# VH-VL binders against Large ribosomal subunit protein uL10m (mRpL10), part 33

Target 1, 224 residues: Large ribosomal subunit protein uL10m (mRpL10), of Drosophila melanogaster (Fruit fly) (q9vpl3)
Amino acid sequence: RGKINIQRPKAPHYERARVVAVTQPKYPELPKAKSCFKTRAERTQQQQENPYNEIIAREVRNWLDHSRLVAFFHLSSITADDIFRVRVQLHKQNLHLKSYGSKIIEQAVKNTRYEAIVPLFHSNHCIVFSPDPEKTAALLRIVRRVPQMVLLGGIVEETMLSRNQLVAYAQMPGLHAVQAQLVQTLSQAPGHLIQQLQAHQNSFVQVLDVHAKNQMNEETPKST
Below, E stands for the ipSAE of ESMFold2; O stands for the ipSAE of OpenDDE; V2 stands for 0.75 times the mean of E and O plus 0.25 times the DockQ between their complexes.

## First folded at step 4 (VH-VL; framework fv_imvotamab_arm2)

Design v3 (from p34 with light chain E98D; at its last look DockQ between E and O 0.01; V2 from the best seeds 0.00; counts 0 for: pae E 13.8 > 2, placed apart)
Fold by OpenDDE, look of step 4:
Structure v3 (fold): chain C 224 residues (1-224), chain A 118 residues (1-118), chain B 112 residues (1-112)
Amino acid sequence: as target 1 above (224 residues)
Amino acid sequence: EVQLVQSGAEVKKPGESLKISCKGSGYSFTNYWIGWVRQMPGKGLEWMGIIYPSDSYTRYSPSFQGQVTISADKSITTAYLQWSSLKASDTAMYYCARLGYDSSLDYWGQGTLVTVSS
Amino acid sequence: DIVMTQTPLSSPVTLGQPASISCRSSQSLVHSDGDTYLSWLQQRPGQPPRLLIYDISNRFSGVPDRFSGSGAGTDFTLKISRVEAEDVGVYYCMQATDYPWTFGGGTKVEIK
């Protein structure tokens, strides 16, 4: 009578194993008390199967269409408090920080000019929107103080820019400043031209006067 | 013109639930934070919490964490403050206020008086 | 939490005379971003609070020029150059530098 090895029971017959596998009570996984700290990413991921995804996708599209500045960031281990702080700071500059699930983004940008941004959203990410492209410098200034936010790229005036290009853009004088400089330069150009033209005329007159004076001096007979 | 209009005065008993509202108009509701401020009778102002209506991100003052719920419905440009179970100590004037881009509370609702008495 | 202390608690003033309210914070209100998030609110009797001053010294839209704010770091002052009858009420300072945001205890301005 073979000693039933209690420590290594022989694998049940395939049929019994199948029955046991099917009859194992699937205990509903206790809804993991989703810590109130569900990262926005987690909340957004859960919303992916929600009929509201279309609504959110529309919202994203609306933001993209109405924003002249869009910046994409990777979030690295950022806390809710940090996000709040950054949001408030950005808000002061009329910069709007949003976070959406990757699927929502994909849905939102599908068959649009923004499809190229989809690869940027494979990890925890956030988007900053602004109606004002001149706020790029302000955005970068704020984000520099937030090491958890890594700039990936952005869209400025419907042009997709790399991280380096955005940084370069932010360093440029504002369009208005450049325009003002241009106007100033253009307004000075006529004046300069007139001065140059007048300078030549004045010089000519002076030369003539000198010549006339010299002639008068030659005609004065030396009264010996 | 920017306006915040709050719901009317409420008289409740201890243990009752209550939800008061703050409707914003005259501005882009989704792009501004809405805060709630409590003022007990004859007392000063107390910060309760704040919500960003666009995504309903909410942050409470530690003193009010778990005591109230702040929510928003952006579709009707309304923010809410609610209690699951009122206490007599909740008797106060409650104000909603918009957070401006200068990080100041620039526009205020008219206030909602909540009276909780047995 | 940052504690905001206002002085005086009550300020009886004569019409046409200046008033001054002090607000002191328990710590510096200079944020890491370099800004100071201090504002002043006015609450008239029976009315909601109204923003007067933001960012220490900036008057909000519609606020008369007789109101002025000043200060830095931990010490801030609201001044009314010429008190009018309509200025009767309670004034609050508010900090939004650190969360939770906190208010001063208020200063009641009354006509003598």
Scores: ipSAE 0.028, ipTM 0.578, lowest interface PAE 3.1, mean pLDDT 84
Fold by ESMFold2, look of step 4:
Structure v3 (fold): chain C 224 residues (1-224), chain A 118 residues (1-118), chain B 112 residues (1-112)
Amino acid sequence: as target 1 above (224 residues)
Amino acid sequence: EVQLVQSGAEVKKPGESLKISCKGSGYSFTNYWIGWVRQMPGKGLEWMGIIYPSDSYTRYSPSFQGQVTISADKSITTAYLQWSSLKASDTAMYYCARLGYDSSLDYWGQGTLVTVSS
Amino acid sequence: DIVMTQTPLSSPVTLGQPASISCRSSQSLVHSDGDTYLSWLQQRPGQPPRLLIYDISNRFSGVPDRFSGSGAGTDFTLKISRVEAEDVGVYYCMQATDYPWTFGGGTKVEIK
């Protein structure tokens, strides 16, 4: 069976957020293959008992260190076939879709400028990494057709950007000098970004309390 | 529904100042660039410049640098095009347009006719 | 500046017949990200321009199927498969690949 409706990150009225989520995302009528990603609770629990957690944390650190574009998404319930299709489409654009538990992320970003991202991984999520910040527009085009993936924000050229800032960055492909200026102008202190994302996280918790928590049951194979 | 509604036609004399407006509605105004386009009588379209309303960052076509001022007031979702001293050669139709994804001008205002004559 | 040259300058057509408008750029419109930022605008008499086609061939929302775009590099074409009375107006190509953004000179489509 399907999972709950998706919510956009814009600060919605509670009543309208429920209506908007219902009208945009369509809940499947028949059982579909379960998502390729495990829930946050399952990953955190598995993570504490897994002797390979440090190996996975090193993989995450490597992706963060070598990616000039990182995008964070909330992930609603999605079939394994659908997420695989999205992963293939993203991969063709040098965009790499991944998911990790919060403790692994915490280990990976320890003593780095990106420690502020850890709270994003308390709910169902996925991350897209790329060495090519110019692919931000391609990323947004692909995920626009995937309502289960809701953009929360990202990192471009080591600068943390809100959802709106990342969208603005993507709109200016013919303005490379302007795009560099835009990133500089739109840079956001990590604390402010976290406060905005925490507000969205609280909204997700409210929706999940009304509905059963969405489940993702998948662990991505290790890669370099 | 995305709409851009411009201020009404203007008749001015050379040397006078003018500020025309473009009010956006039906979308997140601060998330999209607004551009200005000139169409002189019987002529084609000319790109004048753009503004990002969130922080008022502007960029002008070289042909219009120093000739006009583009500004925005995000609290009332309005962009502006402004002259400090109009010339007869400024007689034209002026459009605002929103820059969409893929760098296209996806929604246009109805236009503001500016007539400058002695 | 990238110069956009449209041909023909005027295209009188009979209702129901096809029309074809060419746009040529002075240099390649392929952006460093691999995409080509070419769009087509329609300006009906007495109206503002409106977007028809973006990204060479993608129809904008509400644009009828009879409009199609094609091309690559420096050569682009807008086709109207069966011209209707409402298609009268001036059509512009526009590039957003490099600053300053520039428009073609326009092609006037008229009936008869």
Scores: ipSAE 0.006, ipTM 0.445, lowest interface PAE 13.8, mean pLDDT 75
ESMFold2 (binder alone), look of step 4: mean pLDDT 94; pTM 0.954

## First folded at step 5 (VH-VL)

Design w10 (from v1 with light chain H31Y; framework fv_imvotamab_arm2)
Fold by ESMFold2-Fast, scan of step 5:
Structure w10 (fold): chain C 224 residues (1-224), chain A 118 residues (1-118), chain B 112 residues (1-112)
Amino acid sequence: as target 1 above (224 residues)
Amino acid sequence: EVQLVQSGAEVKKPGESLKISCKGSGYSFTNYWIGWVRQMPGKGLEWMGIIDPSDSYTRYSPSFQGQVTISADKSITTAYLQWSSLKASDTAMYYCARLGYDSSLDYWGQGTLVTVSS
Amino acid sequence: DIVMTQTPLSSPVTLGQPASISCRSSQSLVYSDGDTYLSWLQQRPGQPPRLLIYDISNRFSGVPDRFSGSGAGTDFTLKISRVEAEDVGVYYCMQATEYPWTFGGGTKVEIK
């Protein structure tokens, strides 16, 4: 089963087009190539660029493009045993937890409609992907038991949703949820998604602040 | 159809390195985890560890932590199991198996027999 | 670690008769999500293992309906309603509820 095709992209020319689009912003030519002398700042900057990072960035873009459910989380310190337990439980529901470095995320979404999500990844983070948006309820049930994962928001059927909107979506009946999703998708003009993401990007920071305050007050909602 | 094809039998001496492979086909390779299972001659099955090929996340059984390395190359839909230094006690049949969405090892490779002797 | 104990060690059975294999875990396999990550595998002589049953009682694709699984908590059973010649082999239970994942010791089904 695969509604997402990470390993088997449909057309070879598609891969070529993506490589050109991705590499253009990564390699701006310096206006002046005179100096062979590294500045103090340049001497402290280690060359860590790896062609393999382009492959990872391509995979992240493929996950974003072909997942009908994408959920963004702040990830606090978590033990190896706990993350394994969570990942196995998510995998059982066709939910795929991925943790990528902020640089790879930035490289993956640069010059795409998803570029507005970059600020979400300036702290510890992880992303859960699924081809099945009806798994949103299962996802929320699972992560409610994982206090180290704080839901920031997500994307369902290419529509940006806040934490509260994702919770509401999870409670919708199956057929009605599909119909509501189609209405939202059909109402979206090209470019509207980026504007929506830009308008709501700071709401995720506020969710973290509210969640932190609720945690300090021992407020734990019981649901699912 | 889902298929996992493993590399051929190996005969090695103690102290040698070895890397065996498991190639997946007929499904989206990065959407499923690959586990490794050991079966010593005439014995039962032992879970060694597992990998998520999409991000190279790995988890090992305590008995195999530090004894083997599990890796994957998603560009060729292949998972690997490797030893830096083999021991005679590593003589066994090694299976790769896909983790299905019901947390079961649902499809299995044909096995790779590894014989380590002096 | 969860220890999986299988009984019997071997099960000689007359062709066409039923066979029953028991698997007992040292701890409950019921996770907090209510799911039980118990599966049954069949290994025919000279072949790799094959998944028969997942989540206690669900038959995997292509598995004949003569195979059934049941149980709860720590006690699980695999039943073959009418043993056929191709059913000769070793059967293993496996748990994936708790890390590390563990297998039962195996039960050899033999035709008499």
Scores: ipSAE 0.767, ipTM 0.904, lowest interface PAE 0.8, mean pLDDT 81

Design w13 (from v1 with light chain E98D; framework fv_imvotamab_arm2)
Fold by ESMFold2-Fast, scan of step 5:
Structure w13 (fold): chain C 224 residues (1-224), chain A 118 residues (1-118), chain B 112 residues (1-112)
Amino acid sequence: as target 1 above (224 residues)
Amino acid sequence: EVQLVQSGAEVKKPGESLKISCKGSGYSFTNYWIGWVRQMPGKGLEWMGIIDPSDSYTRYSPSFQGQVTISADKSITTAYLQWSSLKASDTAMYYCARLGYDSSLDYWGQGTLVTVSS
Amino acid sequence: DIVMTQTPLSSPVTLGQPASISCRSSQSLVHSDGDTYLSWLQQRPGQPPRLLIYDISNRFSGVPDRFSGSGAGTDFTLKISRVEAEDVGVYYCMQATDYPWTFGGGTKVEIK
């Protein structure tokens, strides 16, 4: 009936007089536009509260879990052409350059043995992943020609290594057992062995340099 | 085996939007980049751009910068090529191809024919 | 941009005879890493391109031994030692040494 609305309590929906108003098309805000108007604190908080960050953090954990080589870099200002050239060259060696926000890295490594790396990512950074630790020498050779990328350290065979330890590891491509032994030796660093390590280090490095150069020649089949 | 399967042929009018797909299988999708190549009727191959599906890093040829958008959804192992507004000059066969570790386009999709006419 | 010039534009060949395709780049394709990011692709009529050769001379998986690549710097050659009926198509060289990546204009291989 039109005079008495006895079903008022059973009709929970609103009147549609204003709902019929034409909705203006709305374009999603571009990341650049958003970035221009957010403070650094607001951006940091927004990243922490964003559920999408957990999906990316899981991806980073998967890369960490399945990569036998992970290298951390500070990244200075670099042109789009230069970074593309570097990424292509790395890809050719099965090396995968990724850039993730600091909060995503923190979420990925939180409550893991790698949590100590978080401070490395407070400034502009990038990470290189590979399933093949033998590619460490190739990685450092490539990055040597990219002054905008500064090696900070990395993880090899689940062992966290400093910059100098990664450089030492790079001298040993192609020998699985020998590489594992070097990683173990570099990470343990017994005090009383320092003198002996230095004594035969030159001979060992010399042999590995020859091996590394032979491996590099094989990796560039058309050189000489 | 490595396989790239593209979406079917499209017939569109100028000004319409379009999104075509390239689904990868038989390999780790996020470990390889996907490039897009255009072939105009009776003409040669033109590189349009490339994407790293793992982080959505993209790089476009200068001729295609701002003309198309390349994207990927790694959860369904699919790369996309998209136009906001098609032109008659976009009539072409479009191929997706995987970038191998030899820095060559090693495996190719079957192609998507896009016809734009009034 | 690196311009890739292929010669000839068309190559009519008798079955069982050799064919040779040249590709010239406007500048050296030697990357700073010492490699040359030059590949060769085959496109049969109505088919997508197929990778034949990468890094100038390396045959891709499944590619018959009759295909070979050679060259250095700016001049490259693809050779087919004994042309078969299935080799009819257009052949392209491609460089990925420098951005943007570019293709040659193509060479059509036909049977006489």
Scores: ipSAE 0.742, ipTM 0.896, lowest interface PAE 1.1, mean pLDDT 81

Design w14 (from v1 with heavy chain N31S; framework fv_imvotamab_arm2)
Fold by ESMFold2-Fast, scan of step 5:
Structure w14 (fold): chain C 224 residues (1-224), chain A 118 residues (1-118), chain B 112 residues (1-112)
Amino acid sequence: as target 1 above (224 residues)
Amino acid sequence: EVQLVQSGAEVKKPGESLKISCKGSGYSFTSYWIGWVRQMPGKGLEWMGIIDPSDSYTRYSPSFQGQVTISADKSITTAYLQWSSLKASDTAMYYCARLGYDSSLDYWGQGTLVTVSS
Amino acid sequence: DIVMTQTPLSSPVTLGQPASISCRSSQSLVHSDGDTYLSWLQQRPGQPPRLLIYDISNRFSGVPDRFSGSGAGTDFTLKISRVEAEDVGVYYCMQATEYPWTFGGGTKVEIK
């Protein structure tokens, strides 16, 4: 309904979500008079349930509902310092870098028009959200300097776009009256997000790759 | 309308544990990071670290890494700063602050005075 | 770590007169994105800090226009064009260009 007015940057998330100070909601106790024997399978399934996942899935849906721009990235190995700098750069443009587990993404988009994105999140990934689709060009300029982040595609004005379609959209900033029509036209072209899963090479990324690899392989020199 | 309300003053002995809180209201708590800043008596400000309440990601100043733990509980819109074992040198005013647009600390809590003495 | 040096340590000013505070960084605060993450904070006696200026010269919401920031690279200035009684306090510069984030030592503005 309403788009997020003012957003602030988020620190990068690593391999796992940390639940440092989560207080569990107090659920009413099951009546002991209704307690029944549970099979091993039912007991195992109940123990695997994580109510925290439902809370985070609702948060992901909230981001999707309030963002007119959503971009999906494959995330290669990156240092905490480097990704923190990327988040700071994105924050300036009202762009919000988020990382969620694939199971949480699956729960968030299940039974929605975005369910097709689930295969994108079976590897290392991150998502950038923004209430402002005009920021697509700024997003791509920032990410070009980050070879570890490979654009897979996105959602603009609730329409799924491939990498090439999102790049084309970015080239037409300030065409507000025509942007929705452009997005609709591009979304019907060949080049779906799923078809781009195997394509990691981009001429814009290659130029920046040598710097990232050199920095990652750099040994800390001894102080003498 | 945006407010950060911190827990009350604490008086502790060396070796004791402590957890102080910072409750956010008037904004989307998970949409902004919370930073912690120390001010020693009669001294200036020191940045301790930050947390993203949406996924509990933390980043610490090297001087505070391993000395304190920053955490958050988004269900009650509260961030925390905790010590496993306090030292007399931890005596200070501790502020929480929201990380605003352009990486500025835009709204601040009223502060929690922590006094550690034998 | 970037060291932020503020001068003067204290600035006694007459009501209605201007005040000027300088902040110097040990390294350039220009980030690789071309922006400078330099902010100014005000702390009144017994109160928490409040944000005045971000990105060198941009006033935060609700901050009076008598406050202005300027500078580039390593040298930055906060000016109060006409000091009022409510402006008494300690002023801090802060950098968020490089980790760890660091503050200046503070400048006390007081009425003489």
Scores: ipSAE 0.005, ipTM 0.444, lowest interface PAE 14.0, mean pLDDT 76

Design w15 (from v1 with heavy chain N31H; framework fv_imvotamab_arm2)
Fold by ESMFold2-Fast, scan of step 5:
Structure w15 (fold): chain C 224 residues (1-224), chain A 118 residues (1-118), chain B 112 residues (1-112)
Amino acid sequence: as target 1 above (224 residues)
Amino acid sequence: EVQLVQSGAEVKKPGESLKISCKGSGYSFTHYWIGWVRQMPGKGLEWMGIIDPSDSYTRYSPSFQGQVTISADKSITTAYLQWSSLKASDTAMYYCARLGYDSSLDYWGQGTLVTVSS
Amino acid sequence: DIVMTQTPLSSPVTLGQPASISCRSSQSLVHSDGDTYLSWLQQRPGQPPRLLIYDISNRFSGVPDRFSGSGAGTDFTLKISRVEAEDVGVYYCMQATEYPWTFGGGTKVEIK
């Protein structure tokens, strides 16, 4: 069973369904009879106060809390078919590619230890989650074939790592103790990490500009 | 311990087919690409091509495109290099090597000597 | 194709003395992602190649600290600070920036 297994979320579906059922406001469907019509202004205000963001933010928080590997990527223009192939390949390795709006990310990480990641999501982005940090090598191997996805950094065992640190982690032996020790050794303050990740993002933009001007249509560059 | 173990030496005549193997162990086979490198007697190294064992995606050096076929069977953690019709100029030592995530060939097989003579 | 040129062709060296090998590429090895995929391999007589250095200057696991790599763009150097008997062999640079990946012609390090 490919689809169910590859689409397994870290948070159980039954818990999410229960939370949605309890917390989500129930709005009766308006009958076609116009006697139940609200004014245009009232409908506009109701639409602007969309509570759905709170539910999605809670989902993102659950992914962060239950994933031992989280990787952040800049995402350039990519077709629906191409991103689907990437998602399928990642899911075979228990890697879950998610795309959320910047406002949802900010809401999810506000007042948490992960608040420092917010600046990474001011441009096009996506996140890969996994319960298994041993999958870091598989992740980097897969995304090297996807020039539209550029690694910015990640979180491993609750520790924020730059691109180069995550790369070094991926090359470690499969002993969890050795990898945990490496993570501790490579750890750095969030401020320094954010500066490093933003510099990498700017470097990538410069690289894309040069590549576009050189018109290297057939070449598939590897990700940074 | 990461190991790549290659099949034994082969002696063939021109026109014969051949398939040599490279078995990986000590790591997750599908997570690393396998490259093939030729070394002619007394000469340097030549990159032939590479395979991603997870989906059998291949890239060949232009010099070897159409000359050889690279394949892999992930169920037995083995990569293959094959010729449909050998030439005397194919006489060489052939190495398989694992591609690290940084695009370096980090672990190498012991080599398979292929001798093609009439 | 990127052509990798190594100098010297052979390097006879006295035990304990330094050795230096140069590798030059026909075009920049800086990838569009900003990284430089230049590695160095050692092949001892009768043995398969062994990775020494990757990404210009990073020593691979188990490689002695007497080996160091440096360089940028098109000009790269491998240095052995104090040559030992087991360092005899042929050394190759390799680029993986562009397909097809290419190797240098090799430099033979021998004891004089």
Scores: ipSAE 0.006, ipTM 0.457, lowest interface PAE 11.6, mean pLDDT 77

Design w16 (from v1 with heavy chain N31Q; framework fv_imvotamab_arm2)
Fold by ESMFold2-Fast, scan of step 5:
Structure w16 (fold): chain C 224 residues (1-224), chain A 118 residues (1-118), chain B 112 residues (1-112)
Amino acid sequence: as target 1 above (224 residues)
Amino acid sequence: EVQLVQSGAEVKKPGESLKISCKGSGYSFTQYWIGWVRQMPGKGLEWMGIIDPSDSYTRYSPSFQGQVTISADKSITTAYLQWSSLKASDTAMYYCARLGYDSSLDYWGQGTLVTVSS
Amino acid sequence: DIVMTQTPLSSPVTLGQPASISCRSSQSLVHSDGDTYLSWLQQRPGQPPRLLIYDISNRFSGVPDRFSGSGAGTDFTLKISRVEAEDVGVYYCMQATEYPWTFGGGTKVEIK
């Protein structure tokens, strides 16, 4: 289920910050600083150059790469007791609840096949990860009783699924052939989808034409 | 083979700080939570708290909230239990244990005996 | 907090005879998900605890079939069908249904 490390490698954020802090010169005094304020440009530059955000983004990418099930939720206000209860229930099913800032999510998925998820994270959110896609049904049973968590969509076997598609997938656990068909449906080429839409429109026209001919004349229409 | 190996016995004086460790091996460390359990001499087991090593999410028993700090360093697959100021009443055997997917503490460390006396 | 009460406090048993340990919770241990997060642990003298049973009745890996768990709601039982010398120790029930997680006071099994 993991190839690089049984335990995913992670840089120690706070230990790194601590080491850097002790090696940094302790000269906080600025000789005649003109201003303690930072301009918007300076703040933007500082945020873009923050190395801790990159480390956390790398961890998010590791979760995405090692999880065959990823579910995205809107998360409303929830108590510490309630979130602990939910996290224990999820853990029992090998489901792992994580919360990350929107900018970190964007940085993690930028230039990846998952970039499309970014709009889901403009408000309060959380993500549930699992290496086991068969746990989708268990996940939905648990969150059904957590009104603070609203399912937005997910990724199963590297395929982006809408909320309705994820619900449908959950109803077919352990049927790998059926699961493969769901993946195939989402992988349809644009040309194929256009042809299906055009065929549907043409079918409507044909139905209307047949109905009109049946109403207007008594002659038997020729059909193929 | 799943193993949790704890640091050695400690003898400390009241007011001293202490940090004991629990190193996991033979499994994916970030996939399972680590709990800490106290056993006072001749007494039963008490749940102290738990940590999710993947994001350092912690939850403490009310009796231990503010008395200890639980942390983990996933880069070396190690969980920690720490006191800023020890008391004689902290004298006990301390166990770390993995939380399995059955919501049970399934694998246990060998224990770290902490003796606090003047 | 949920209080876990174990009886008896001690159980002297003749080798090869059965032993029975009861665990009673002050509140139902049935989680809203329908499961009961009740486990049993064995602690041999001088050793760390060892998981025997989880979710009331499921034997953990490597646990002999002479150990069995049963019960529901607030009343749970651990049975050893034929006690062996290696079964000497203290047995604890534990609940993880409600925060904070709590243990029973322990039952000492010893050979007569």
Scores: ipSAE 0.791, ipTM 0.919, lowest interface PAE 0.7, mean pLDDT 81

